# VH-VL binders against q9h9l3: the designs that were tried, part 11

Target 1, 176 residues: q9h9l3
Amino acid sequence: PRKMVAIDCEMVGTGPKGHVSSLARCSIVNYNGDVLYDEYILPPCHIVDYRTRWSGIRKQHMVNATPFKIARGQILKILTGKIVVGHAIHNDFKALQYFHPKSLTRDTSHIPPLNRKADCPENATMSLKHLTKKLLNRDIQVGKSGHSSVEDAQATMELYKLVEVEWEEHLARNPP

## First folded at step 10 (VH-VL)

Design G39
Fold by ESMFold2, fold request of step 15:
Order: sequence, then structure tokens, then C-alpha cells
Structure G39 (fold): chain C 176 residues (1-176), chain A 120 residues (1-120), chain B 111 residues (1-111)
Amino acid sequence: as target 1 above (176 residues)
Amino acid sequence: QVQLVQSGAEVKKPGASVKVSCKASGYTFTDYYMHWVRQAPGQGLEWVGWIDPDSGGTFYAQKFEGRVTMTRDTSISTAYMELSRLRSDDTAVYYCARGDYSYGYEFDLWGRGTLVTVSS
Amino acid sequence: QAVLTQPPSVSGAPGQRVTISCTGSSSNIGAGYDVHWYQQLPGTAPKLLIYDNSNRPSGVPDRFSGSKSGTSASLAITGLQAEDEADYYCQSYDSSLEAWVFGGGTQLTVL
């Protein structure tokens, strides 16, 4: 299973009233939770709302941040050809302007066996924080200083491992 | 009715620009990407690019980079494609097509097309 | 010049079965991207016929079916009817081009 990675991103507000989500940090971990990529990313447009309470992004992070176009190239190089695990992962791919094969995509917010292990309704969309607390006995996204995309990516990979054998066999029988 | 309504046919000279419109109705305009696809007479389909109506973000096929601009007006649920420095081989029917980013990559809704003719 | 290769034409008599192939490469179908099929009746816009290799949208009869294997896909039409006479296009995504790519189209003639 060496060709599996997990991704998590943090977004800031751009566009009118800061309502558009633009990529400002991306973290990628391997199967063992080792960090393969963790960079602050400068959006191509003006930041209206850092969303710091949730994103953890501050003005100082942007000073030497990697420009979006360059960061995107680096990230896509890591993701290409791999099974990519994330939580509500379509938001991360949208922020990257990236299209990954559905057959290589794993979304821990939409895995019925994972919900079942957490004693949650199988088709409900559960938060990463909730699943991590219930299944890994770990608190993530703690406090008001914002989320850590490294912590979140690592938690996502650990959650997927709990159902990996069952879910991979299911997908082989039921291609997406 | 869920539909895409495109602007009427255009006749242009080489070197001019053309702007085609695509008005969406019956669905939430900002929930889907809008793609543009062209078809030269007697030829197949060729993808031009997409716009995300929510963010205004765009992505163009390499062949059209530098000549195409895609925009939208969310207040009237309308997407636009402008092609500049027209050549005779830009003569084609230009389609807008809706694509879902979150759950599918297929184009599930198409406009009827706008014929753009470029002739001397 | 089409990125995906289709036969330029196929034909069949009413009631017969026909298949239309779509051949890609390691940067599109072979990379794991799904194949979609569109029907274009004469003088009309394309319409989605098959998505995600084998799924039929509502209103598409079950005599249309799709499959994918390796770097290729296939559209099958059984119980051929005169109304099936149209052009058929396959589509996928190509990661090296970062583009949606189409086959060159297949003209189906009902004899």
C-alpha cells in the first residue's frame, strides 16, 4: 500500500466579502503519517479574510509562501498515480483546480463502514473531528488558533486504515 | 426547466473577436462548472476550457491560452466565452456544457450551440 | 488528431447489436479516469448517454451499455433502432494535458 497518501488543505477568504475559498496551506502525508509536503501557499488574488480561527493562517505565513501556481505543480506531482485519501476531499481538489480519478480517491466523510465503526448513521456526513475523537480517542482542531493541516491529514490516514481492507475490497467489487 | 440558452449565430472577419453567452436556468448556477466545447463543421468535439461561476476561476486548454477569456455574471446566471484574433479555422459551433465538480466529471447538460463563422 | 481513438463508422440492421470502441492511453483512461459517452443526433447538441463507464442517466434505455478495461472502453447498443442513427463520442480526462478529451466520433448507420 506504499502508493497511498492523505491530503488536507487550509483556505482563506478571497473575492467579494471574502466568501471564495482559496488555498493557503496544503499538507500531504504518506501511509505511515510521514510528512511529504507542507507549505503555506500564496493565493493568486487578494486575501480578504484569513479565517485564522479555523485556518490557522496569518499574514506572516504569506511573506515567504509559495505562489499558488508553483505549489500546485509540486502538489500534483505528488498526487499523480496515487490513491489519495482526504476528508470532504472535493473541497481540497477544487481549491487546487485538480481532477483526480474517482477510482483513486478515498473520502473519509463518505465511507459507510467507517461511520458504522463510529456508531453513526452509515450515510451521514461526519466531521473529521468527530470521527477522530470516536475512533482514535484523539482531540484535533483544538482551541482558537486554527486547524493544523498536518494533524488533520495524519488523522485522515489513520481513520482510513481502520476500514482500508473492507473498503478497498468493496470498491473492487463496485467500481465508482 | 433545467436548460442552457446560448446567444445567436455570429459572422466575423479574421482578426476580430466574438463573445458567446450561455444563460443557465432551473438550477443553482454557482454549484457547477461551465465548460465550453466547440465543433468545426463536419468535425468532432474539442474542449476549450472551464469557468467556476462561484469563484470566477478559469482554466483553458493550451491551444486557446492567450486568445480565450471566460467570464460570468452571477446576477443573471450567465457565462461568457470570448475568443480573440479569430482565424478561419475558428469557424465552429460553440457549446456550453455543465459539469459537476464534486461527484462527476461528465457534461450532463448542453446548450444548443452558437455557430461562429469566420470568413474574409 | 483526436486523443481518444474511435472507429469512424459502424453499421447494423434493425434489431442487431453493435459496439463502438474507444481507445485511450496511460495519461487518460489508463490513468484511471472514467469514460463518458455522448449521442449527437443530426442537427442537435450532444447528450449524455453513459457516464462513469457504465451508468445510464435517467431516460436512457437499457439497450445502451458501456464498459471499460485497461486503456479502452466500449459502448454497446442492442436491439438497434432507426432512431439510434447518430454520431457517438467517448470522453475522458487527460492528466498530462490537463484537459477533457474526446474521441473523434463514430457515425452509426442503421441499414
Scores: ipSAE 0.690, ipTM 0.891, lowest interface PAE 1.6, mean pLDDT 92

Design G41
Fold by ESMFold2, look of step 14:
Structure G41 (fold): chain C 176 residues (1-176), chain A 120 residues (1-120), chain B 111 residues (1-111)
Amino acid sequence: as target 1 above (176 residues)
Amino acid sequence: QVQLVQSGAEVKKPGASVKVSCKASGYTFTDYYMHWVRQAPGQGLEWVGWIDPDSGGTFYAQKFRGRVTMTRDTSISTAYMELSRLRSDDTAVYYCARGDYSYGYEFDLWGRGTLVTVSS
Amino acid sequence: QAVLTQPPSVSGAPGQRVTISCTGSSSNIGAGYDVHWYQQLPGTAPKLLIYDNSNRPSGVPDRFSGSKSGTSASLAITGLQAEDEADYYCQSYDYSLEAWVFGGGTQLTVL
């Protein structure tokens, strides 16, 4: 049977006017929520906007951050061959310059049974914060000091567990 | 009119460089990856690499690293592939192909190709 | 050479069923990466025929079908027609090469 992990990333702004989202932190947790990986990552491009209000990334985090190429290698080694759970997960893969098999990807922002449990429109893209509050009675991303990618990855795994049996059966009968 | 329009055929000598262009029309250029694939005469398809037009990030097949450079100009929705130190076995039709933005695996739109001939 | 292995040629009469195989390995199809198929008519660019193993884009007739099992994939064409005469390529991703990989191509001849 395939092992399952959850991932969440924080991005900073690079490129002209800081509009490009570049990876600056990545957290990976296992099925039980134990942290397998949590590193600050130094983008290969100049950081224009730390986006600290949302990312939680500050200049001091970059002093000992793992260079992107090295961090990417470490992360991909963890992800390869596993079912990977995330929220709006294509943004995380894009920041990693990585392509994970569609059949091994689970995106909690696009799972109709999960929306149904939250009494939300089945085809709507719901925020992680909203789903976590409604289904786990937990507040995440509180305040304006930035998100925690560990907290977000853990919440994402717990949300998936709520629909795991139903959704895995659905995917087995309806391969993407 | 959703299409990819490529630059015209090129004839080069060994050791030269070539730069092929691919102009996107009828869709949002920065929402899709752009791949380059080549096909030598009478041969199969060979993937060269991709560029993300949004970020400018690139990734090249190992065989071409050090010889290929992919760039883009978002103001004119155009991707470029430059191949240097050309050899006779670089003679091929070079295609640009659009990959979907999510996961980016299948190529759903192709240019007509640019023939590059390298003769010695 | 090609990372994915296809037969070099296949032939069939009009109305017949033909099958084109695509054999990979544990680092591509066997790792869970999907298989896509392209049709290339003589003198033209490839066009997407089947994606994600078995899905047909709009406009592709349902007599084209695809499947994947283990480290291999298959394209089936039923009700073979003269217009199906073309080259067919399978494609996947190989994580050890970090590359999109194609089969060597199969030339379909309609007798």
Scores: ipSAE 0.319, ipTM 0.777, lowest interface PAE 4.4, mean pLDDT 91
Fold by OpenDDE, look of step 12:
Structure G41 (fold): chain C 176 residues (1-176), chain A 120 residues (1-120), chain B 111 residues (1-111)
Amino acid sequence: as target 1 above (176 residues)
Amino acid sequence: QVQLVQSGAEVKKPGASVKVSCKASGYTFTDYYMHWVRQAPGQGLEWVGWIDPDSGGTFYAQKFRGRVTMTRDTSISTAYMELSRLRSDDTAVYYCARGDYSYGYEFDLWGRGTLVTVSS
Amino acid sequence: QAVLTQPPSVSGAPGQRVTISCTGSSSNIGAGYDVHWYQQLPGTAPKLLIYDNSNRPSGVPDRFSGSKSGTSASLAITGLQAEDEADYYCQSYDYSLEAWVFGGGTQLTVL
């Protein structure tokens, strides 16, 4: 079986009015929750909105941030060949300008058994915060200091582990 | 209806530049990557690159880096591909094609193509 | 020269079954990337025929089917019809090249 990692990214606003989401932090953890990667990343374009209350990103974090191109290379090296778990992970891949095989992707925002376990509609899109509270009895993304991508990545992995056996069997029978 | 409308055929001299346009309609322009694929006469398909209409971000095939520039105008849902320092082997039909950036990477919508002829 | 390998041509009589192979490598099909197929009628742009290995877009007859195994994929056409005469291309993604890659194309002739 392939190694499994979980990823979570934080975005800042660039472009006109800061409406463009640009990668500013990326965290990757292994199956056990150990941090494999956690870096602040410098977008190629000027940051207009740090979105601090959500992203947790501040101007000071960008002082020694890793340039996007370099960070992307480091991240892709970690992700390649692995099963990658994330929540609404298409946003992370988009921010990375990266394409991961669908067969090796696990999006916890689109796993019906996970929602069922949380007493949520199977086809609804639930937040990571909600699922984490409901299934792990843990509060994440609290306060106004912004999210922790490490915390979110760890939570995502733990959530997936709750339904891993069932979902992997489902995927084996019904490949994407 | 959902479609991509491309600019007309171009005839260029070696060393010149060409800019092809692709106007999208019938869908949200920024929800899909716009890919460019070319096909030399009697040859197969070759991927050139993509642009993210939402962010303006681009990614080019290595072969074309330094010569290709992809841009977009979201106000008119139009993507552009400019190829510079043209040579004879750049003669091809250039297609724009819509591609999902979420979980469906296929090119499900194509323009009719723009013939670019490079000749002395 | 194409990253994915297809037979240059295949032929069949009306009503017959034909298959078109698409052979990749460990850096594309073998890496888990899905295979898509396109039909290109003479003088026209490519049209999506099969996506994600075996799915048909709306409007594509069920006599077209796709499969994937290991580093290869295959397009099968049953009940061959005259209008199926076209070029067929497989497509995938290659992570080592960071590029979408196509097969060399297969010309299908209906006899």
Scores: ipSAE 0.827, ipTM 0.919, lowest interface PAE 0.6, mean pLDDT 95
Fold by OpenDDE, look of step 14:
Structure G41 (fold): chain C 176 residues (1-176), chain A 120 residues (1-120), chain B 111 residues (1-111)
Amino acid sequence: as target 1 above (176 residues)
Amino acid sequence: QVQLVQSGAEVKKPGASVKVSCKASGYTFTDYYMHWVRQAPGQGLEWVGWIDPDSGGTFYAQKFRGRVTMTRDTSISTAYMELSRLRSDDTAVYYCARGDYSYGYEFDLWGRGTLVTVSS
Amino acid sequence: QAVLTQPPSVSGAPGQRVTISCTGSSSNIGAGYDVHWYQQLPGTAPKLLIYDNSNRPSGVPDRFSGSKSGTSASLAITGLQAEDEADYYCQSYDYSLEAWVFGGGTQLTVL
């Protein structure tokens, strides 16, 4: 069977007015939740907004951060050939400036059986925090210190595992 | 009206420099990147570089590094592109174009272009 | 020469449907970068026609549509009209070149 990993990224604001979302941290975990990758990443452009409240990123984290180009290479090496699980994962891929094959992508924000299990509308986009609380009875993204991408990635993987069998069967019958 | 107004046509000799201006109006100058794109006669579009009017930061295509300098005057919402050591193959219409933030974003506003002719 | 490959010309009769292809590589379209399309009428500056693969700016009729798949993108024009005669350019970003890249342009002739 193909290996599976979960990814979560934190972004900071760069460019004019800090509206550009630039990768500042990336965490990747394996099927068991073991951390394969967790690095602070230095954007190529000046950071205007650390978005600390959400990202958890502070200026201090950028002191020895891995340059984006290097980090991207490291991350892509890990992702290549694997099924990649994420929540609203298109944002992560966008920040990485990377396209992962749809057939190998699993977005927990767009899995109807997962929403159904959480007593949510199947076609609604639910937050990772909400799904994690409902289905895993676990609180993530608490406090004002920002998110933990490792925690989020682990939660994402755990959520997917709840519907893995059903969803993989669905995808097999309905290839993207 | 949201627009980019560029300076007039230029005729230069090989080895000379040319500086093209692009004045923005109708929007906040510093909220968008300013790109420069050129088009040789009868040819396609070629990206030259961009400047962040807010910070003054620039990034140039490899082909033009060392010869191109992009600047801006925020007080008059004007961007400048200077190309030095001109050669005949620099003959082109040079466009300024507004870009929205990051790499890969579209150019949603264009100047009318400035023809730069390099001829001996 | 252009990083993105377009047919040099396409033609169609009024009312017909025409498509313009834009073929990139793994370092641009295939890397997940969005494709934008520009229309350039004779003697004028390019105008944004399609952005982010399939979105139309205000004022662009719905007979223009864009799509992207794999390393390629496509612009479709239905109900072809005389005023559609122009050059069309696709655009994306190439991370290996660290540059915005354009197609070579396609000249659309309305017969």
Scores: ipSAE 0.042, ipTM 0.625, lowest interface PAE 5.2, mean pLDDT 91

Design G43
Fold by OpenDDE, look of step 12:
Structure G43 (fold): chain C 176 residues (1-176), chain A 120 residues (1-120), chain B 111 residues (1-111)
Amino acid sequence: as target 1 above (176 residues)
Amino acid sequence: QVQLVQSGAEVKKPGASVKVSCKASGYTFTDYYMHWVRQAPGQGLEWVGWIDPDSGGTFYAQKFRGRVTMTRDTSISTAYMELSRLRSDDTAVYYCARGDYSYGYEFDLWGRGTLVTVSS
Amino acid sequence: QAVLTQPPSVSGAPGQRVTISCTGSSSNIGAGYDVHWYQQLPGTAPKLLIYDNSNRPSGVPDRFSGSKSGTSASLAITGLQAEDEADYYCQSYDFSLEAWVFGGGTQLTVL
């Protein structure tokens, strides 16, 4: 079986009016929740909006941030060949300008058994915060200091583990 | 209707540049990557690169880095591909193609192609 | 030269079944990336025929089917018709090249 990792990224606003989402932090944890990667990342374009209250990113974090190109290489090296778990993970991959095999991707925002377990509509898109509270009885993304991508990645992995057996069996029977 | 409309055929001399346009309609321009694929006469398909119309981010095949520039104008839902320092082996039909960046990477919508001829 | 390998040509009589193979490697099909197929009629742009290994877009007859195993994929056409005469290309993604890759194309002739 392939190794499994969970990823979560924080984005800042670049481009006109800061409407472009650019990668500013990436965290990757292993199956046990151990941090494999956690770096602030410097976008190639000028940051217009740090989105601090959501991203947790501040200007000071960018002083020694890893340039995007370098960070991307480091991250891809970790992700390649692994099952990658994330929440709304298409946003993370997009920010990385990266394409991971669909068969090796696990998006906790699109796992009906997970929603069912949380007494949510199976086809609804629930937030990571909601699922984490409901299923793990844990509060994440609290306060106004912004999200912790490490915390979010760990929560995502733990959520997936709750339905891993069932979902992996489903995927085996219904390959994409 | 959903379609990609490309600019007309081009004839260029070696060393010149060419800029091909691709106008999208019938869908949200920024929801899909725009890929460029070329096909030399009687040959197969070759991926050139993609642009993210939302961010303007680009990614080019190694072969074309340094010679290709992809841009977009979101106000008119148009993508552009410029290829510089043209040579004879750049003669091809250039296609723009829509590609999902979520979980379906297939190119589900294609332009009709733009013939670029490079000849002395 | 193409990263994915296809037979240059295949042929069949009307009503017959033909298959087109697409052989990749551990860095593309074997890495888990899905295979897509395109049909290109003479003088036209490619058209998506099969996506994600075995799915048909709307409007594509069920005579067309795709499969994937290991480092290879296959396109099958049953009940071959004259209008199926075209070039067929498989496509995937190669993580080593960081590029979408195509097969060399297969010319299908209906006898």
Scores: ipSAE 0.856, ipTM 0.925, lowest interface PAE 0.6, mean pLDDT 95

Design G84
Fold by OpenDDE, look of step 12:
Formats: C-alpha cells, sequence, structure tokens
Structure G84 (fold): chain C 176 residues (1-176), chain A 119 residues (1-119), chain B 111 residues (1-111)
C-alpha cells in the first residue's frame, strides 16, 4: 500500500568549466528509512569539479563507481510505480535524465503545509537543512566533508511523513 | 574579518538588466541566507528577496517576482542579484545583507551598489 | 507606503532622551514577529542596532534600548550624543505579505 521511496543524489561538475551537473551518487530509502540503494556512479564524461565540499565526492570514490547507464537502470527499476519523495527533486531527475510522473512525485521543497509547519513562508523554497533542523530538531549536512545522500534522503522522507496525510488529501482534490 | 563586498556602481538604460554581486568572507557562506535590500535616493529600505546559498532556494517579494533572479556561486562565496526590464524607479542603492536561517534580522551589510536607470 | 509606521523625524539636545515609535499591525508585530532596529549614518549602509526587540549587538552602547508591546515597538536613546544623528529604521516580518518589512525611517537630529 505504501509504495513510497525517498531519493537524494549527489552531483559532480562535468563539461566546460564543470558547469554540467552529473550524477555521482544516488541514495534511495524506503518509508522506514531503510537503504534500498546507495551507490557511487561514474559519469559518462570527465569530471572537472568534484564539488567535494558539498557533494562529498572524492576521486577515490570513482575508482569502483557504477557506470551511469547501469546505475540508471538499477535506479529506474526501484522508482518505477512508486511515489518518489525528494527535495528539489527536479535536480535529481535531471541528473538521472529521467522524469518520474508528476502525480507520483513529492517535492518537499514545494509543499506549502510543510513550510507552514516550519513557520516559513508557504511559497518559499527552503533548504532541506533548515526544514530538518526546524521540524526534526536534527542537524544534517554538518561540516566540510560534504553531504550524505543517505542522511538527506532519510530526512526528506521523515519531513514528508509530517505532512503526508494533509498533502495526499490535497493532491487527491487537486491532481497535478 | 567578516564582510560583504559588493560590485561597483552601474548605469543602465530603461529596459536593460543589471547584475550585482556580493562576495562574502570571514564566515561560512552557506550557513546564512543572503538578503537583498534596496534604497531609492532619499527614501527608505525595501526588501527584495533572499537566497539560500546552500540549496540555491530563493524567495522574492511579490513586487519583484518575474523581474528578479538571485543566484550564488558557492565556490567563491558570492551571491548575485539580477534585475531585468529596468525602469527609472529601480534607481537605488542595492544592499546585500546576511540573515540567519532562523531569524529575521540582518546582522551584516554590504556597502551597497548604486544602480542608476536613466534614458 | 511603508508597512511599519515611524515618525519622519525626531530631535533632541545632547544628553536628552528621545524615543522613536514603530507601529505595525496584526500581521507583523502583532502576530508575534520580532522587531529589529537599524542605524544608518549619512552615506553609509544600515547597521544592526537592536535585534529581537531589545537585544544589543556587540559594540552598541547601552544608551540604545528597544521594546515591543502589542502591535508597536519603540527605540529609546538616552544620553543623546552628536554622533547619534542618523536615520533609524525598524524592521519585522509580515505573514500576510510573506515579506520582510521596514518602517519608513526616522531622521534623528541632534540640536
Amino acid sequence: as target 1 above (176 residues)
Amino acid sequence: QVQLVQSGAEVKKPGASVKVSCKASGYTFTDYYMHWVRQAPGQGLEWVGWIDPDSGGTFYAQKFRGRVTMTRDTSISTAYMELSRLRSDDTAVYYCARGSIFDYEFDLWGRGTLVTVSS
Amino acid sequence: QAVLTQPPSVSGAPGQRVTISCTGSSSNIGAGYDVHWYQQLPGTAPKLLIYDNSNRPSGVPDRFSGSKSGTSASLAITGLQAEDEADYYCQSYDSSLEAWVFGGGTQLTVL
């Protein structure tokens, strides 16, 4: 009944001046926060900027990384048919070169009731870090070692669960 | 030291765009929101919007939605504000100001960037 | 036009006490949002003077004090000095506008 997963991806910079965001890690967790997928991914193009401070990705992580095409297949298999929860999830889908059905997508960066609960402007785009701290009283993305995609995915799922009933009812009345 | 350094004065014609930069130093750039506030000559302060340097998320005052774009480059701790379709009443000093992610005050200000819009 | 209302100007002699009012509404100050004050010297950027209604940042003399009640806030300056001559702005947040809001500013003249 609750075929729901949360996804978070880390990207590195490829292409000219590293301006292209390429998938380098993907983490997927289930409704309970259990890790279903967590892999380093090798982009098809040369990495120009690892963006380590934010991504947490280092060159050594790419040594045995899963090739993008293979990883993409694995990830899509997991996501297919499920409600996918993410934060600013359009970036993840863009990096995956895949777009999940809008009716099955939940973006915690665009859920007004979630922002309201956090005493934030309903139509503002708040960070995952801020929402997590405010609503879960938990610090994520701490330090200079970069993000943990597993931690971020878990936080995203927990945030969504706070407004799940209300938001699902809203969506039922107002389908995307 | 902790400071915000803004780009130099700009002179633009109506209909043009302007992009102002604000470089942060002395603190963790991503730990604070970056707000933009403008002040027309001889007038009061007006909030334009903010950007979350960590996520890139933004929120603009209704008045500027559709004309303003805020961005950041975390690699150089720099925030940008671009205002398009400029008109004469956009003439103002534009300030970047640091704000906590949990609070509403601005505890650090740039020196301001004068943007003059005239025919 | 400013969401928060301030007197356009106030004046006082050195050593005197002056007060600057900031009147809001039920959607900002009255909604429980804190009030902050800024001092702007001529030709300079605003400087945070009071935050969270009554707190002073480091370096701000205790001659400056802030208070909040109902839908209004007030900035008090005791022992007025020549260097206090500046514009003062109150600031808060408005939930109906979903925006940071300022007062119109008060020009303080030291006689």
Scores: ipSAE 0.007, ipTM 0.556, lowest interface PAE 9.2, mean pLDDT 92

Design K58
Fold by ESMFold2, look of step 14:
Structure K58 (fold): chain C 176 residues (1-176), chain A 120 residues (1-120), chain B 108 residues (1-108)
Amino acid sequence: as target 1 above (176 residues)
Amino acid sequence: EVQLLESGGGLVQTGGSLRLSCAASGFTFSNYAMTWVRQAPGKGLEWVSAISYDSDYTDYADSVKGRFTISRDNSQNTLYLQMNSLRAEDTAVYYCAKARLAVAGPFDYWGQGTLVTVSS
Amino acid sequence: EIVLTQSPGTLSLSPGERATLSCRASQSVSSRYLAWYQQKPGQAPRLLIYGASTRATGIPDRFSGSGSGTDFTLTISRLEPEDFAVYYCQQYYSSPETFGQGTKVEIK
């Protein structure tokens, strides 16, 4: 069987008025929740808005952060050929400037069986925080110091495990 | 307690082959990159080869590329180095080292080393 | 390939003195990917410092690292008898990973 990892990224604002989302932290965990990668990443462009309330990124984190090109190379060595689990994962891949095959991508924000377990409408796009509270009885993203990408990646993997057998079988019958 | 135990060194003729092994214990072997580093008698450290936690990525020093092959068996907690077409300059103590990360160093634990001697 | 050049080759000092070891890279290296090792005769290397300035577990606080860009320094604030050894810097920033040639710290 193909190996599975979960990813979560934190972004900062670059470009005009800080509207471009640029990668500033990436965390990857294995199936058991062990951390395979967790680094602060220096965007190649000037940071206009650290977005600290959500990203947890502060100026001090960027002083010795890994340059984007190097970090991207390290991250892709882990992701290539793997089933990659994330929440609203298209944002993470966009920030990485990377295309991952849809057949190897699992997005916990768009899995109908997971929504049904949470007593949510099948078509609703539910937040990671909400699903984690409902299905794992855990509070994540607590306080005003920003999100932890390690915590979020671990939660995402645990959520996927709740529906893994059913959803993998569904995808085998219905290839994306 | 993390332990790394190299074996398979010895005396071999130029052009010959050897296979080194490194038995690992005391940590989750399949979470970390592993590396071979060598040291010729009286000389400094030379990075030889690395393998990612899951074997999907390998890399080699130019001096050994095409002659040496790194591999691992995560079910047996063992790292290997197949050394072919050996040359006198390959004479060294070969260390097995555990990286702190899944795909890169630094090396927080080292084995005792195994001596490879290549007679011209 | 990033070449690391250490200086001096040999540093002859007495216990209690301050040792300053230099490592210069042929290209800029992010500080987080520079490490220092100690090696005593007949032993495997021991990780001292990683990320240019972070002490590894169990390393005494008399060892410190600093530097950025192409210039990095290992400092031993007060040499103890056990500190007379060879010291190597290493970059794991880009492949191939490389070591410096070593600096031998010996008793005068």
Scores: ipSAE 0.158, ipTM 0.702, lowest interface PAE 6.0, mean pLDDT 91
Fold by OpenDDE, look of step 14:
Structure K58 (fold): chain C 176 residues (1-176), chain A 120 residues (1-120), chain B 108 residues (1-108)
Amino acid sequence: as target 1 above (176 residues)
Amino acid sequence: EVQLLESGGGLVQTGGSLRLSCAASGFTFSNYAMTWVRQAPGKGLEWVSAISYDSDYTDYADSVKGRFTISRDNSQNTLYLQMNSLRAEDTAVYYCAKARLAVAGPFDYWGQGTLVTVSS
Amino acid sequence: EIVLTQSPGTLSLSPGERATLSCRASQSVSSRYLAWYQQKPGQAPRLLIYGASTRATGIPDRFSGSGSGTDFTLTISRLEPEDFAVYYCQQYYSSPETFGQGTKVEIK
């Protein structure tokens, strides 16, 4: 069986009016929820909007942040060859300027059995916060301090584990 | 308590081979990168080789590339360094070092080291 | 590779004095990836500072690190007898990871 990790990234706004989402934090956990990686990352362009309310990122976090190119290299060393679990993970990969093979990607925002288990429409895009509350009876992304990417990555992994057997069997029969 | 215990050092002839081991305990071994650092007698520290938490990534100093092989057995909590084609300049105390992260980081714990002496 | 040059080679001081050690990198290094180690004779190195300015667990507050870019500094505010040792800086910013050649802090 392939090794599995879960990833969650926080982004800040760069470019004109801060509309470009740039990686500012990345957290990766293993199957057991242990943190393998958790770093603040410095975008190559000037940050216009920290999006602190959501990202939890503040200016002070960027003082000694890891340059993007370096961080990307480190992260790719972890992700390469792994089954990567995430929520709305296409945003994380986009921010990383990296695209993981689809066959090795698991997006908890697009797993019908997971939604079904949460009494949600199978084809609906539910938030990580909602699924975590419904299925794990846990509150994440609480407060005004913004998200914790470690917490989100851990929650994502735990959610996936609820449907892992069923979903992996489905994928085996229906490869993407 | 974190412990790293190196073994396998000794006297070997030029061109010979030696296999070092590092037994780890006191932490989740499989979550951290491990590194070998050596120190020649009376000299400074030299990075030798590193391996990621799951062995998917390995790296070597130019001075040992092609001759040394780093590996690990996470089920046994053991780090290895296979040293082939040994040279006099490989004589050093070899330290096993734990990284703070899965793929990199400073070395927050070190073993006591094991002496490798290469003679003609 | 990134070459780290430490200065001075030897620093002779008395207990109670302030020690300032320099580490210069051949190219810019993110401060997050600069560490300092202490090594006493016959012992393995011990991590003092990482991320340029963060003290490792159990390290006294008389040790501090600073710097950015290519210039980094380890400061011992008031030398204790047990602080006389060799100190190494290290970068793990890029491969290969490299150490400085060391600074020996000896008793005057």
Scores: ipSAE 0.616, ipTM 0.875, lowest interface PAE 1.0, mean pLDDT 95

